VHH binders against Rho GTPase-activating protein SYDE2 (SYDE2). Designs and how they scored, part 4

Target 1, 120 residues: Rho GTPase-activating protein SYDE2 (SYDE2), of Homo sapiens (Human) (q5vt97r660to779)
Amino acid sequence: IDAFRHYSFSDQPKCSQYISGLMSVHFYGAEDLKPPRIDSKDVFCAIQVDSVNKARTALLTCRTTFLDMDHTFNIEIENAQHLKLVVFSWEPTPRKNRVCCHGTVVLPTLFRVTKTHQLA
Below, E stands for the ipSAE of ESMFold2; O stands for the ipSAE of OpenDDE; V2 stands for 0.75 times the mean of E and O plus 0.25 times the DockQ between their complexes.

## First folded at step 1 (VHH)

Design g6 (framework vhh_8ghr_2; at its last look DockQ between E and O 0.06; V2 from the best seeds 0.00; counts 0 for: pae E 13.7 > 2, framework grips, unsure alone 61.8 < 65, grease 26.6 > 24.2, placed apart)
Fold by ESMFold2-Fast, scan of step 1:
Structure g6 (fold): chain B 120 residues (1-120), chain A 122 residues (1-122)
Amino acid sequence: as target 1 above (120 residues)
Amino acid sequence: EVQLVESGGGLVQPGGSLRLSCAASGFTFSYSDYIGWVRRAPGKGEELVARIYSDSGYTSYADSVKGRFTISADISKNTAYLQMNSLRVEDTAVYYCARYEDLGSYWEFDYWGQGTLVTVSS
């Protein structure tokens, strides 16, 4: 299911507002990543709401500084203030992930995205 | 006392199909469970090929299997499935099912099964 909330654009984001509902986030990829481990090029992306993991992708192969992906996250949020996308590198053994990069979107603004890329 | 038990593996020719099943033993799946399929091919590391979060209908797949594999879960039957179509020699691996738990900043497997072998050869 794909659904999203729409809010009026504002030059002044209001971080004190809390939002609830169903949200869809489409991601095309990431640039300027911290290089993953030399012996591992596997990464995955996760959506966090107020620092809690809500969804993640399967393992993806990463170029040294660039990640191509086409993925939609469907998440349910309640009284949420911050949405964050985090890219983790996969550790083969033990299984402990490292943060490669992250971006934060302050609610209540939801960006509309055009899905123009499908899996090659 | 809790286990995940995989079944449905076997020998299949390239282009064939198999359906893997994962039955929970000693516990009951909930709609909030994150369930995944991980494979380990001879001479390769682990690869998360598919996962599902039943509450939202969210699914994700590794690029190597997208469009060919479909993950699903039937909470009433306490079972998860992996439908594998258009199988390739490269899909030869032991397939494991696992339950994920949110550990705050990280995701980790809570439970593992014994695995089921899938061999794709002519």
Scores: ipSAE 0.000, ipTM 0.109, lowest interface PAE 14.4, mean pLDDT 64
Fold by OpenDDE, look of step 10:
Structure g6 (fold): chain B 120 residues (1-120), chain A 122 residues (1-122)
Amino acid sequence: as target 1 above (120 residues)
Amino acid sequence: EVQLVESGGGLVQPGGSLRLSCAASGFTFSYSDYIGWVRRAPGKGEELVARIYSDSGYTSYADSVKGRFTISADISKNTAYLQMNSLRVEDTAVYYCARYEDLGSYWEFDYWGQGTLVTVSS
């Protein structure tokens, strides 16, 4: 929980270590969702590892500030440092993604303690 | 206005081939950007299938399509392609072309096309 940190989208926590392997990420939901536009209710969650887009959910309808999800992704990582979860709002016109919320964890620090973590 | 228009999707039998095209307009492939193909199967999440960096032409693929799919780009036409060979039923999905930009510390999904449906069925 404490390992999941909110930060500016352009800033990443510093890390000198790397981790490799198969990582399973289960999405339970996202809180404090702030879609850029009220008329846009379509959102999706993306997984980025070291600025590389790895996976994302299908479009989901966001009706409240909380997005309830039940998605699991298996992500292969190699020499990775950061995991970023981003919730995007999909705008059909001009077909562009807008950031609603995001969070980042430092993977080597996270997995230093245990192999399984619950993030919030 | 930035636009991405996919084409080339359709119905194909297993083992067949398709070539998708993504015509980009409103921008030019730039040093810090790459083009990617993302597919979405019904009821499933989206998978980044392939991407090509605009600066180097470096390509990367999902493990599920390595050896079968090839992404390329024609800068002169501002068009990206996805050659799909040895297609499998599990390749059935809507394929989207997307532009990604490097914003320094992260890559962001920028613009997407309308998508083109690829159906692999006997």
Scores: ipSAE 0.014, ipTM 0.279, lowest interface PAE 7.7, mean pLDDT 81
Fold by ESMFold2, look of step 10:
Structure g6 (fold): chain B 120 residues (1-120), chain A 122 residues (1-122)
Amino acid sequence: as target 1 above (120 residues)
Amino acid sequence: EVQLVESGGGLVQPGGSLRLSCAASGFTFSYSDYIGWVRRAPGKGEELVARIYSDSGYTSYADSVKGRFTISADISKNTAYLQMNSLRVEDTAVYYCARYEDLGSYWEFDYWGQGTLVTVSS
């Protein structure tokens, strides 16, 4: 869960279950960001639950396709299914912020994997 | 109607080369899209082999193919390519072209081609 490149479409089953609680999420960084059009761009990282922003970092300067960071999000979630970490380009003009990359965790699947491992 | 059509698969000897093509219709490449190649060997799950960001040409590869495979796109032909060199028996699989959009939604491939079979034997 510490990096973005982990998901393929085959690893993300549909799920009808939902999770509630207090979560601490530690973010180490991101790879395979969209490259900047010029030498650098300002970005921020946000944590979303079911497409709703819950927390974000301060602006970071990104010169390459990766970020190296060490940040902890402490969030309260209610009836959640998807945890998404998103890197946005910051757009101070009227234009919308552009997504540079993201990764998603299906929360019930994560807990089921842990439970299955403990049983086996 | 969005369609992705793969071509270029076939039988090849180990160490040989093939070039796969993915012709897109019903949409044009945009700056927020990734086009990817995914393979499925018989009895195995899907593996993301390569992807390209259509606007900038940025690419990434699975470790198992890095240095041997090259993904590219020709915007004027609305076509993506996978050049496969130094092929090995373990590269035998059905290769699918896929597309996904990374704005405003769940990050997943939303369109797939029909697949083209690559067999590396003898």
Scores: ipSAE 0.000, ipTM 0.119, lowest interface PAE 13.7, mean pLDDT 65
ESMFold2 (binder alone), look of step 10: mean pLDDT 76; pTM 0.771

Design o1 (framework vhh_7ocj_1)
Fold by ESMFold2-Fast, scan of step 1:
Structure o1 (fold): chain B 120 residues (1-120), chain A 122 residues (1-122)
Amino acid sequence: as target 1 above (120 residues)
Amino acid sequence: QVQLVESGGGLVQAGGSLRLSCAASGSIFSIYAMGWYRQAPGKQRELVAAITSGGSTRYGDFVKGRFTISRGNAKNTVYLQMNSLSVEDTAVYYCAADSEYDFWSGYEYDYWGQGTQVTVSS
């Protein structure tokens, strides 16, 4: 089951290869996160277009198995093909932020969300 | 635009203490992660300590138990209390603010201070 809560999507024209314009992405939160310890953990959400960072939320404290939020990303895209939503967790060691879960969207097709990792 | 200004560096004898301060622009301070990095002669820049907007902290292995990072939101300032200093702590200390999700990469950040020199003698 998807960790993203109340995520909605629609079909896009399949004959199109790339998309340009202004886009609003509304993110309602995530659930079914499984931290290794039940303590406070800082997370943040980011949006990438074709592997380029476009926007992120402020750091949010996650103390349970869910992340409640109501955030809209307003981004300008140009000749874009892939949109990625990523939840990152701050680790206790000085390492790169790591992925908790992500969703990838192929813009001229049906949108989908894939959960590959859980909150560490 | 964000500006970071460090202060509090100087010369200290081994076993001594110093407190570094970094004053930041108001609006960014409340929502950004703040950190201290250092660079010794001939070495790469390394993480000393970081603190999130929520107050969670991280420390480099060489400073755990000796250094403490804290933030004063009313003054838009982050502090680094350095105790039990050793010659190995001699470096230029930089304040950093994280506007990107890749803060821990250690190579590119949106905002860096000018650096403040800390020299430990023995």
Scores: ipSAE 0.000, ipTM 0.145, lowest interface PAE 11.1, mean pLDDT 66

Design o10 (framework vhh_7ocj_1)
Fold by ESMFold2-Fast, scan of step 1:
Structure o10 (fold): chain B 120 residues (1-120), chain A 120 residues (1-120)
Amino acid sequence: as target 1 above (120 residues)
Amino acid sequence: QVQLVESGGGLVQAGGSLRLSCAASGFTVSSNYMGWYRQAPGKQRELVAAIYSGGSTRYGDFVKGRFTISRGNAKNTVYLQMNSLSVEDTAVYYCARDLEWGSYYDFDYWGQGTQVTVSS
């Protein structure tokens, strides 16, 4: 785990790891980010399940290539196969925002992890 | 190209009203989530009002009952009717089309903003 400083997952399922339920994802931060611009200081994080947008944070300040935060995403899932965390740089003008970095975790298994993307 | 252009801002006395307009080009407002946001000097940008593709609306807590968001499909324009204005409503108001989640280089689209100043 060389990119995300800390992340943990907890699921409050009814009976099995492949059911619908409330999932809490704790995001503690990211490091070695590759912002599209060297002066990009405002970012936001989004969480997607099976390519469907489920939640996002408010604007956050990124320290050059480091993002320190303590945020919990509470999402409801149903027969999900992919969980994706994406960090976007923020620009107030159209089409200026770009992916800063992202990582993925594969569901439906509680113990499966995929490779991170765009993280050093 | 996608473009959002705000207009209708200005100076108004407390208790007065203003109507802001957001003219869109490159897409249709009737099929997209559209929002109005505001930012006062030294403050975070906050949601004022939003309208969903289906016509449902959402308002920030401080403007409920005073502001109304609507859209005119014939002009491809989103409106914000602001009534009972107070000095606390003084801010730059931004029009936005919310996030397109399908491409890493596509994102929210924002206008340039229009200044609203409410004097006592």
Scores: ipSAE 0.000, ipTM 0.118, lowest interface PAE 11.7, mean pLDDT 66

Design o2 (framework vhh_7ocj_1)
Fold by ESMFold2-Fast, scan of step 1:
Structure o2 (fold): chain B 120 residues (1-120), chain A 122 residues (1-122)
Amino acid sequence: as target 1 above (120 residues)
Amino acid sequence: QVQLVESGGGLVQAGGSLRLSCAASGFTFSSYAMGWYRQAPGKQRELVAAISSGGSTRYGDFVKGRFTISRGNAKNTVYLQMNSLSVEDTAVYYCAAELYDILTGYSEYDYWGQGTQVTVSS
């Protein structure tokens, strides 16, 4: 089950090469989230490019398995291979933030989210 | 070069106040979670307070209601306001920074300061 909305790719890249430039990533939301509690959880979303954090949202309260938002991230990428969208739970106890789900897009296409991880 | 430089420590009497500052350079400060840890002689290093890049805060149980963490992104500085100090607060206080807004847990912080001594006398 895909925790992010799944969109199919079109016009597959013809050359094996990394991409660079200014990128706008529009995030509409996520579904089928697996927070530790199903009744209420504070979450935030982060964008990582090749494992480097580039942007994040403010803390949001998630009371359901859906996260609805309409947010655009403007990021600079340089010779990038992977774009990851990660949703973290913010724990009230002094513990490391827990990953609720993530999706990965292989650059140069930004049309498909192919990998989800469901940590309850 | 990445630097975290603490200041504001010293000797105070019980019931007094101190304000610690940590000036950061060499990285994109606004993207990092910032934290304050302390270590007393013979004890393990423990979390005092942490603040995410978005401004959410966490506090250790022994300092809730007395200490306040804040950040000034324009000055690349994180602060710890310490009120109603007790002898039990005597420790070396360390500033720390971690990417991905990871504040506590089993992962190491990316960067640490050298520490500043706080001594509270009765």
Scores: ipSAE 0.000, ipTM 0.147, lowest interface PAE 12.7, mean pLDDT 67

Design o3 (framework vhh_7ocj_1)
Fold by ESMFold2-Fast, scan of step 1:
Structure o3 (fold): chain B 120 residues (1-120), chain A 122 residues (1-122)
Amino acid sequence: as target 1 above (120 residues)
Amino acid sequence: QVQLVESGGGLVQAGGSLRLSCAASGRTFSDYAMGWYRQAPGKQRELVAAITSGGDTRYGDFVKGRFTISRGNAKNTVYLQMNSLSVEDTAVYYCAAGDYYDSSGYWEYDYWGQGTQVTVSS
């Protein structure tokens, strides 16, 4: 997500063109996730292309506001416009999959990342 | 301990019908989505059908118009009615339960059954 943040501070305009091909997304971690105050939390990361899930990680331990990992998603895209990386927090009961952070990559070139915490 | 148990699989002739059932135990899933996935030998696992706690349904393109997903009176049960079966429907069918928060419903499933074999012969 730190790599996505680097691009999210660009002043370049959003590209609305569609692209196809093989994409490797390298994810190094997340910070300032704003989960509920706990000592640790299980999370997972997912890649969505045009609102369709393409890949996810196994469950990972998030230490309050930090998630450290080195993971590569290799995905095939076809006529894609938007790529979204979502970090979900995991709760056993009753509601699950709270969004800790999400970001959107506009294909082919422009990145935007948010630290949005969404209640579920 | 949480378990999903599938039943109703078996051998059927092309053009026939089968009804699969899935029973969840260990807790209540009335607020959860439930679904069916399948996996044929050498192929990836794919979504067959899903139903939300509110009764909204979602189907894979290959089964639209032939399969129907429903919940039983107890919200911890889900059924898959399979009509007009073809040899291409031969697979192990898995039941899943989870939450549809902020995704397409794919990979939100926290619990999986062990699967039930469906074989369609011509």
Scores: ipSAE 0.000, ipTM 0.093, lowest interface PAE 13.1, mean pLDDT 65

Design o4 (framework vhh_7ocj_1)
Fold by ESMFold2-Fast, scan of step 1:
Structure o4 (fold): chain B 120 residues (1-120), chain A 122 residues (1-122)
Amino acid sequence: as target 1 above (120 residues)
Amino acid sequence: QVQLVESGGGLVQAGGSLRLSCAASGFTFSDYDMGWYRQAPGKQRELVAAIYSGGSTRYGDFVKGRFTISRGNAKNTVYLQMNSLSVEDTAVYYCAAEWSYGSLYESDYDYWGQGTQVTVSS
């Protein structure tokens, strides 16, 4: 997914990089998920900013290692360094404070606004 | 520092057996689902077997009845017992770890070992 078209990327490992604003993340599904627990059929997707849950989907049916969905998260972020999309297995037996995670998508590049972009 | 170290690979004759081991360090082993994957030259990496933190297991259709996955939480090690090996099982075998519970930390990434070669001759 292309969340911000007008931001540049930085490979400087010693620079702190922060991003703020409204972000729309379009999620069309997941493939090659780790196999779910045999007694779990339902999943949900959550978006986390700096390890804090910001939004989630309703329960969805997962076909073994493949999840089909069409969902848009609209979130407000402030001085964020990291975004995660996490697919959780919904346990059929209620488990206090825990949900099994079977897929994590982490943005590989931190965004840094260096100037107004002139490109496409 | 997270580390997964595979061992036990090698050359074996068709119909033989091998036992792979994966020693884990740098994380709380009992909180992770463990798996074995394999990749043959020119093919995609595929799931061989998985064992969840709760002890349930899952196997790829091509290895059911021949391979057995197990874990020793006291030794932070996962094992793959491979019986009735065929030349089609020739591949690099990778150990993988995934956090079993919802991510609240940056440490909830998947971890991979460097792989161990298994070669089955006819």
Scores: ipSAE 0.000, ipTM 0.097, lowest interface PAE 11.8, mean pLDDT 66

Design o5 (framework vhh_7ocj_1)
Fold by ESMFold2-Fast, scan of step 1:
Structure o5 (fold): chain B 120 residues (1-120), chain A 121 residues (1-121)
Amino acid sequence: as target 1 above (120 residues)
Amino acid sequence: QVQLVESGGGLVQAGGSLRLSCAASGSIFSGYAMGWYRQAPGKQRELVAAITEGGSTRYGDFVKGRFTISRGNAKNTVYLQMNSLSVEDTAVYYCATDYEVWGDSYTYDYWGQGTQVTVSS
């Protein structure tokens, strides 16, 4: 996850092991991406909660070793434990999106939970 | 039950044009990015063009300026307009989907059977 730049979580730890509510994840980019091929310039970023895909960006152009983006994921979570951010390259091979970068965040330690916002 | 059906392939002379069509069945078209890929004998499958539901497009290096991808006003169809064709464009062309993942719902990528495009000199 250290390859992601300027992403925004609370620095206040939570005591709960599982988190529920509305969550906004804002991030500005990624650095030190592994290039899958010299011609592979189309990538997208996905957010996963407990290994379930929740949202993704549109296709973006990756510039060599870094990706600039300004994107907010607004997601609903229920009894969630882990958040994962993954950058995929779009490959022509079916069922094979090559991972450029990934990381995992443990929600109870790094996330500020808004108790006044309830799951729809 | 999801099906992608390509049409419009055939034999064309170098410098000519073809338009490929892809019809999607069911609810697959809505919410999906749609793309065209091609594969020549003995070569890897490569991206030709892709278009998102919002209309953003991406093109492979060897087709920029010659090919145009579009979505028809008939909701379940995507087109590939191929101009200035060369013998190097000879390949089987496949239509494919890539679902935009939102919330807890997602679905699988889908591929058509392919349509042959042959460009003679």
Scores: ipSAE 0.011, ipTM 0.174, lowest interface PAE 9.5, mean pLDDT 66

Design o6 (framework vhh_7ocj_1)
Fold by ESMFold2-Fast, scan of step 1:
Structure o6 (fold): chain B 120 residues (1-120), chain A 120 residues (1-120)
Amino acid sequence: as target 1 above (120 residues)
Amino acid sequence: QVQLVESGGGLVQAGGSLRLSCAASGFTFEYYAMGWYRQAPGKQRELVAAISSGGDTRYGDFVKGRFTISRGNAKNTVYLQMNSLSVEDTAVYYCAARDYGYWTEEYDYWGQGTQVTVSS
């Protein structure tokens, strides 16, 4: 029947405590970017917490499908659950931002992993 | 308290030069793309030049090679150097600022404009 009936691929949070305070997030780069126009090489990165924009970079040059960066965001969060990095393509004409890629992290899961990896 | 204030416009003779300045206040200048637009009587408003927060530039076809856009983040100012002016460059020149966050389609802030008149 269901070969995976005995196992769940869902990782439920083991800690019910959400993260609050000042957090530093460091980004080293991105790959597999899909700009809407090949003639646009400028991108910027934004960090969102629970779907609210908290910080963004200055414009960065994207080399084809990859982006080199070394940027630290310092953000203040309150009972946060999700952190998302979004890469936007910049266009000189009046247009909506184009999302090139994004990644999401569940903050209680990240907090739990960090705590359990503190080895004495 | 967002403000864009243009200066440097005026009457100039064909073949001359002018430098326009736009002083910005009330927002985080370094994260905004800046642009210069112009509108001549009876014509549509058109893009003259744009500069990203990272310093990448874009120009309208009729000004490329004659005009140069630059920015001074320490002074919260964007500049337009206009060389080899012709009577066709006569227009009101507008400074504009755009924050590409939140899928914005329009420029967020506009100045009041500065008149440039080129005589034969």
Scores: ipSAE 0.006, ipTM 0.162, lowest interface PAE 11.0, mean pLDDT 67

Design o7 (framework vhh_7ocj_1)
Fold by ESMFold2-Fast, scan of step 1:
Order: C-alpha cells, then sequence, then structure tokens
Structure o7 (fold): chain B 120 residues (1-120), chain A 120 residues (1-120)
C-alpha cells in the first residue's frame, strides 16, 4: 500500500462496512514535502488508524522536499474505517513538530491488498 | 499524539452564559482545525461551531448570534462562549481537532466531553 503516491480526489467513497485483521502497509516515501524548520533536519512517518497513532518510523534526515525510504508497518486493525500516514518534523519540543505531508485512505479498498493467505 | 481536555461545563439557568475551554497538548495546535460538537440524549452528535487553522469560523444554525468560537494558538486552547442559553442547549459538548485534509472534514481527535445543563 503506497498511500503517499495515492491519486488525490475531492470525493471519497462512503463505506458502511468496517475492516478487522492484521495488515502490512508499505511506505516508499513522500513528495512535495513541506520542509522542516531550519534548525531541524529530522522527520519521521507515523501511521494512524481512525485517528489513533499505531506506529512510527525511526528518525530520518531530510534536506529536500522529497523523502525516499522503504518501511513496512505491521499493524492490527479492528473495525477500521480510515488510515492516515503523516510525515512530521522532529523538533526539540514535541509540541512544535509540524506536519510536512499527510495522506488518508478510506478502507476497505486497502484490505483487498493485504496478505490474505495469512488472515483468518 | 494530541490530547484534548474540555472544561467550563456545568449547570446554568436559562438566559445565562457559559464559556467552554479545550486545552490541547501533544502535537502542534496551530495547524489543526478545531470544532465543538454536542450530543443531547436521544439525538445524534451535531456541529456547534468550528474554527479553521487560519481563523475562519462556521456555526450551526441554532447557535448563530448566541455562541462564539475563538482560538488562542499561543495557549493551545479553543474556546466556546455560549450566551443566551436555553433548555434546548442541554447536551454533552465535545471538542474535536482535525489535521489538514483536502478531501472531507475529518476530526482526528476528540475530547472526553463536558456536560452543559440548562434549567428553566
Amino acid sequence: as target 1 above (120 residues)
Amino acid sequence: QVQLVESGGGLVQAGGSLRLSCAASGDIFSIYDMGWYRQAPGKQRELVAAITSGGSTRYGDFVKGRFTISRGNAKNTVYLQMNSLSVEDTAVYYCAAEFYSDYLPEYDYWGQGTQVTVSS
């Protein structure tokens, strides 16, 4: 699942069904990044499911508006409707961390891309 | 991670006023669109007021002219000034915060809620 290269739409499909299970989300990078503050070169990517933080990457040095990485999130979801990936700057004070990029995907389209051979 | 804590609710007589506050901790407050919702017994949750990261405001039809939403980015708080309260304003009031989204208005975080009871 490459959420940061998802084509952007103004209309999102509505879903009355929720998804549960284990899933792997592959993060290959981000483009058109809002750069970190001049004093901070570090960023990280966080994954949120229905507005709950589930995991994040390690810190990465980012000196451009393009972030290239290869990270897999392995997460458990229960009755999930939305998945959001957010790239944050890492600031000395956490409340000053800024959103550099984000992407949202409406489930259940993502679940059809999961490891069906391992899910019950 | 963002935590939202509401305060200022309570019992008030019809015609009175209350000021609700929502203190945000964790993530960067200034980039969030903030909103107040309410839910009365037997009714669905409805929008009371919203304020964007840029300061634009929107109100539910039943509170226009009586309620005012504002934000203090330096204090990481959003406020709801409620004037000319009526019995119909009795509800649990919830604070919500949303990341920037070009798709749909989604609220990423919710507070625990604060009870407002208006007696006749």
Scores: ipSAE 0.000, ipTM 0.087, lowest interface PAE 17.0, mean pLDDT 68

Design o8 (framework vhh_7ocj_1)
Fold by ESMFold2-Fast, scan of step 1:
Structure o8 (fold): chain B 120 residues (1-120), chain A 121 residues (1-121)
Amino acid sequence: as target 1 above (120 residues)
Amino acid sequence: QVQLVESGGGLVQAGGSLRLSCAASGFTFSSYWMGWYRQAPGKQRELVAAIYSGGDTRYGDFVKGRFTISRGNAKNTVYLQMNSLSVEDTAVYYCAADLTYEYGWSDYDYWGQGTQVTVSS
């Protein structure tokens, strides 16, 4: 997250409490990324909640050490504490992806309920 | 429950064509990376082609220009059109979905049972 430009998650108080509900995470880009592999300029971004993968973006072209994008992740979380955003370099052949950057966010104490999904 | 079911494999002569289909269920198909891999006897599994929901594609060097991957999001199906087949293309072809985005991400999380493609001279 420290490398993410225009990152927007929530302007809510930080807390160690668990939280449940629908969450929208806006990802506007990243800067100061580790250089992608010479033969692969493609990257993708993934979102994890408490070490569980929830979503990722399409392949994106990374220019040198920065990534511009405007993407919203809409995910459901249950008893969650931590959100992690990770940028990976993509290999066209079957190989492990390289992590370009990452960060962790402590989830807010207050939860939100949308009309399309209820916490009960 | 995630399920991938392949069809369209068979025996074909060199220079011929086949179209493979993979029907997906149990997840939001339109949001995820889908791919085709193959494995010949005694060889490692290798990437043939991959496609993301937005249409971005990747191909193995050995099939570039001969094979085309496509998807029908309305039907939750991914396709592999194989043209100008050679004996070297003989393998079991697997449909795969990348849903978990775990470390080791170049491998896909869910696999079909595979469909045999045999190319004769």
Scores: ipSAE 0.006, ipTM 0.189, lowest interface PAE 10.4, mean pLDDT 67

Design o9 (framework vhh_7ocj_1)
Fold by ESMFold2-Fast, scan of step 1:
Formats: C-alpha cells, structure tokens, sequence
Structure o9 (fold): chain B 120 residues (1-120), chain A 121 residues (1-121)
C-alpha cells in the first residue's frame, strides 16, 4: 500500500548539516487529502527543496481524499535543508493552485532514515 | 523515447482558421495534461491553451473565445482550433506535455519542435 503513510513529517527545520547531491524520492501515494475545488478534480504532486519547485508528476484524477500513484523523483540538491512533498489541485485559472495535502521532511532526518550503500 | 510532434501550421489570411495537432509517440502521455504555447520573434513563450486528462481547460487572455483546445480519443493527441486569426497570432506554436500551474511553479515540461503559423493581412 502507500509507503508515505509510514513517515512522520516535521514543519520546522532542524538547524543541522546541509546536504548536496542527487536524491531519489519514491512517492507511493497519498490519503486524507483536503477536498479539491469544485471546478478542479485533477491533482499533481510536487517536490520542493527549500521552498523551490524542483519536480512534479503528471496530472492525476483525485478520487475524494485518496490519490493512488507510484512515482520516483530524481532531483539535484545543493546545500539543501528542507524537502517538501505537496499535492496541488489544478485550477483552470492562472491563480494559485489549492493545496490538497503536504508533507515536509527535514533533509538530515530523511538521510538518517534512508538506507545507504557504500561502494568504496 | 517519447516525442511530441506538432503539425497543421501554415500561412493564412487574417480572419481565417487553422487547426493544429500534437501527437505523442507512445501511450506514456495518455494521462498527462497537454498544452499549447507560442513564441513570436523577440518575445518569450506564452501559454495559449491547456487541457487536463479529465478535460478541464485553461486559456491565455488574448485567445479566449477564439481558440479551442481538445483531446482525441487516444488521449495522446491534442488539437488547437484557431478561429478569427489576426496578424498578432503569428508565432511558432509549441506543444508541451504540461503547463505552468502557478507563480511558484518552476517545472520542466516536454516540448515539441514547433510549427510555424503566419497570419497575413
């Protein structure tokens, strides 16, 4: 099922070390989404690093509060401190999209959780 | 390898109509939002029209009421019907896999090679 259900997120950055490199983020889906606007039933997921958009998925049909997907983001980061996954409701106007759901992981915490390989 | 290929451009007189087509090779784009952008010499690319897989549409302010975006049954072909063309619509028209959504967006989109539309008076 949805692997992101098993993660705990923090809204505040921990003032520890910054990290740089190529990061792969696996996103399996989302639950408990806020209802989208009546005139928009399509959603997309975005990765933000230090409040800058770095990657997004294609638009997907949102079924009530459940989004079923499986996607991998490959992003380059430099001296990054903060990683955020955001689900947006797509809008037909050029206004800001409604945020359906968000999760935030401080990068040092994400790095400690992720299994690492040493090939040296 | 998936590519976007535009067609249907050409020379037309003011007041005329053209229909542009964008074909995506492979079914990988079946679920994506698709858009049309244009770029005139010396200007930046601007949104013309966009359509989601569910059929929701968005249009640039200067083409509302004149242009219509639609999708084919295969969901990997997008059309732009352009009516009441003016000289100011002269530009290279590009097909994109997706569009900018907000001022906060900085996402990469797949772009096609473009098709030239020239409107003469």
Amino acid sequence: as target 1 above (120 residues)
Amino acid sequence: QVQLVESGGGLVQAGGSLRLSCAASGSIFDIYAMGWYRQAPGKQRELVAAITSGGSTRYGDFVKGRFTISRGNAKNTVYLQMNSLSVEDTAVYYCAKDEYVTYESGFYDYWGQGTQVTVSS
Scores: ipSAE 0.005, ipTM 0.169, lowest interface PAE 10.8, mean pLDDT 63

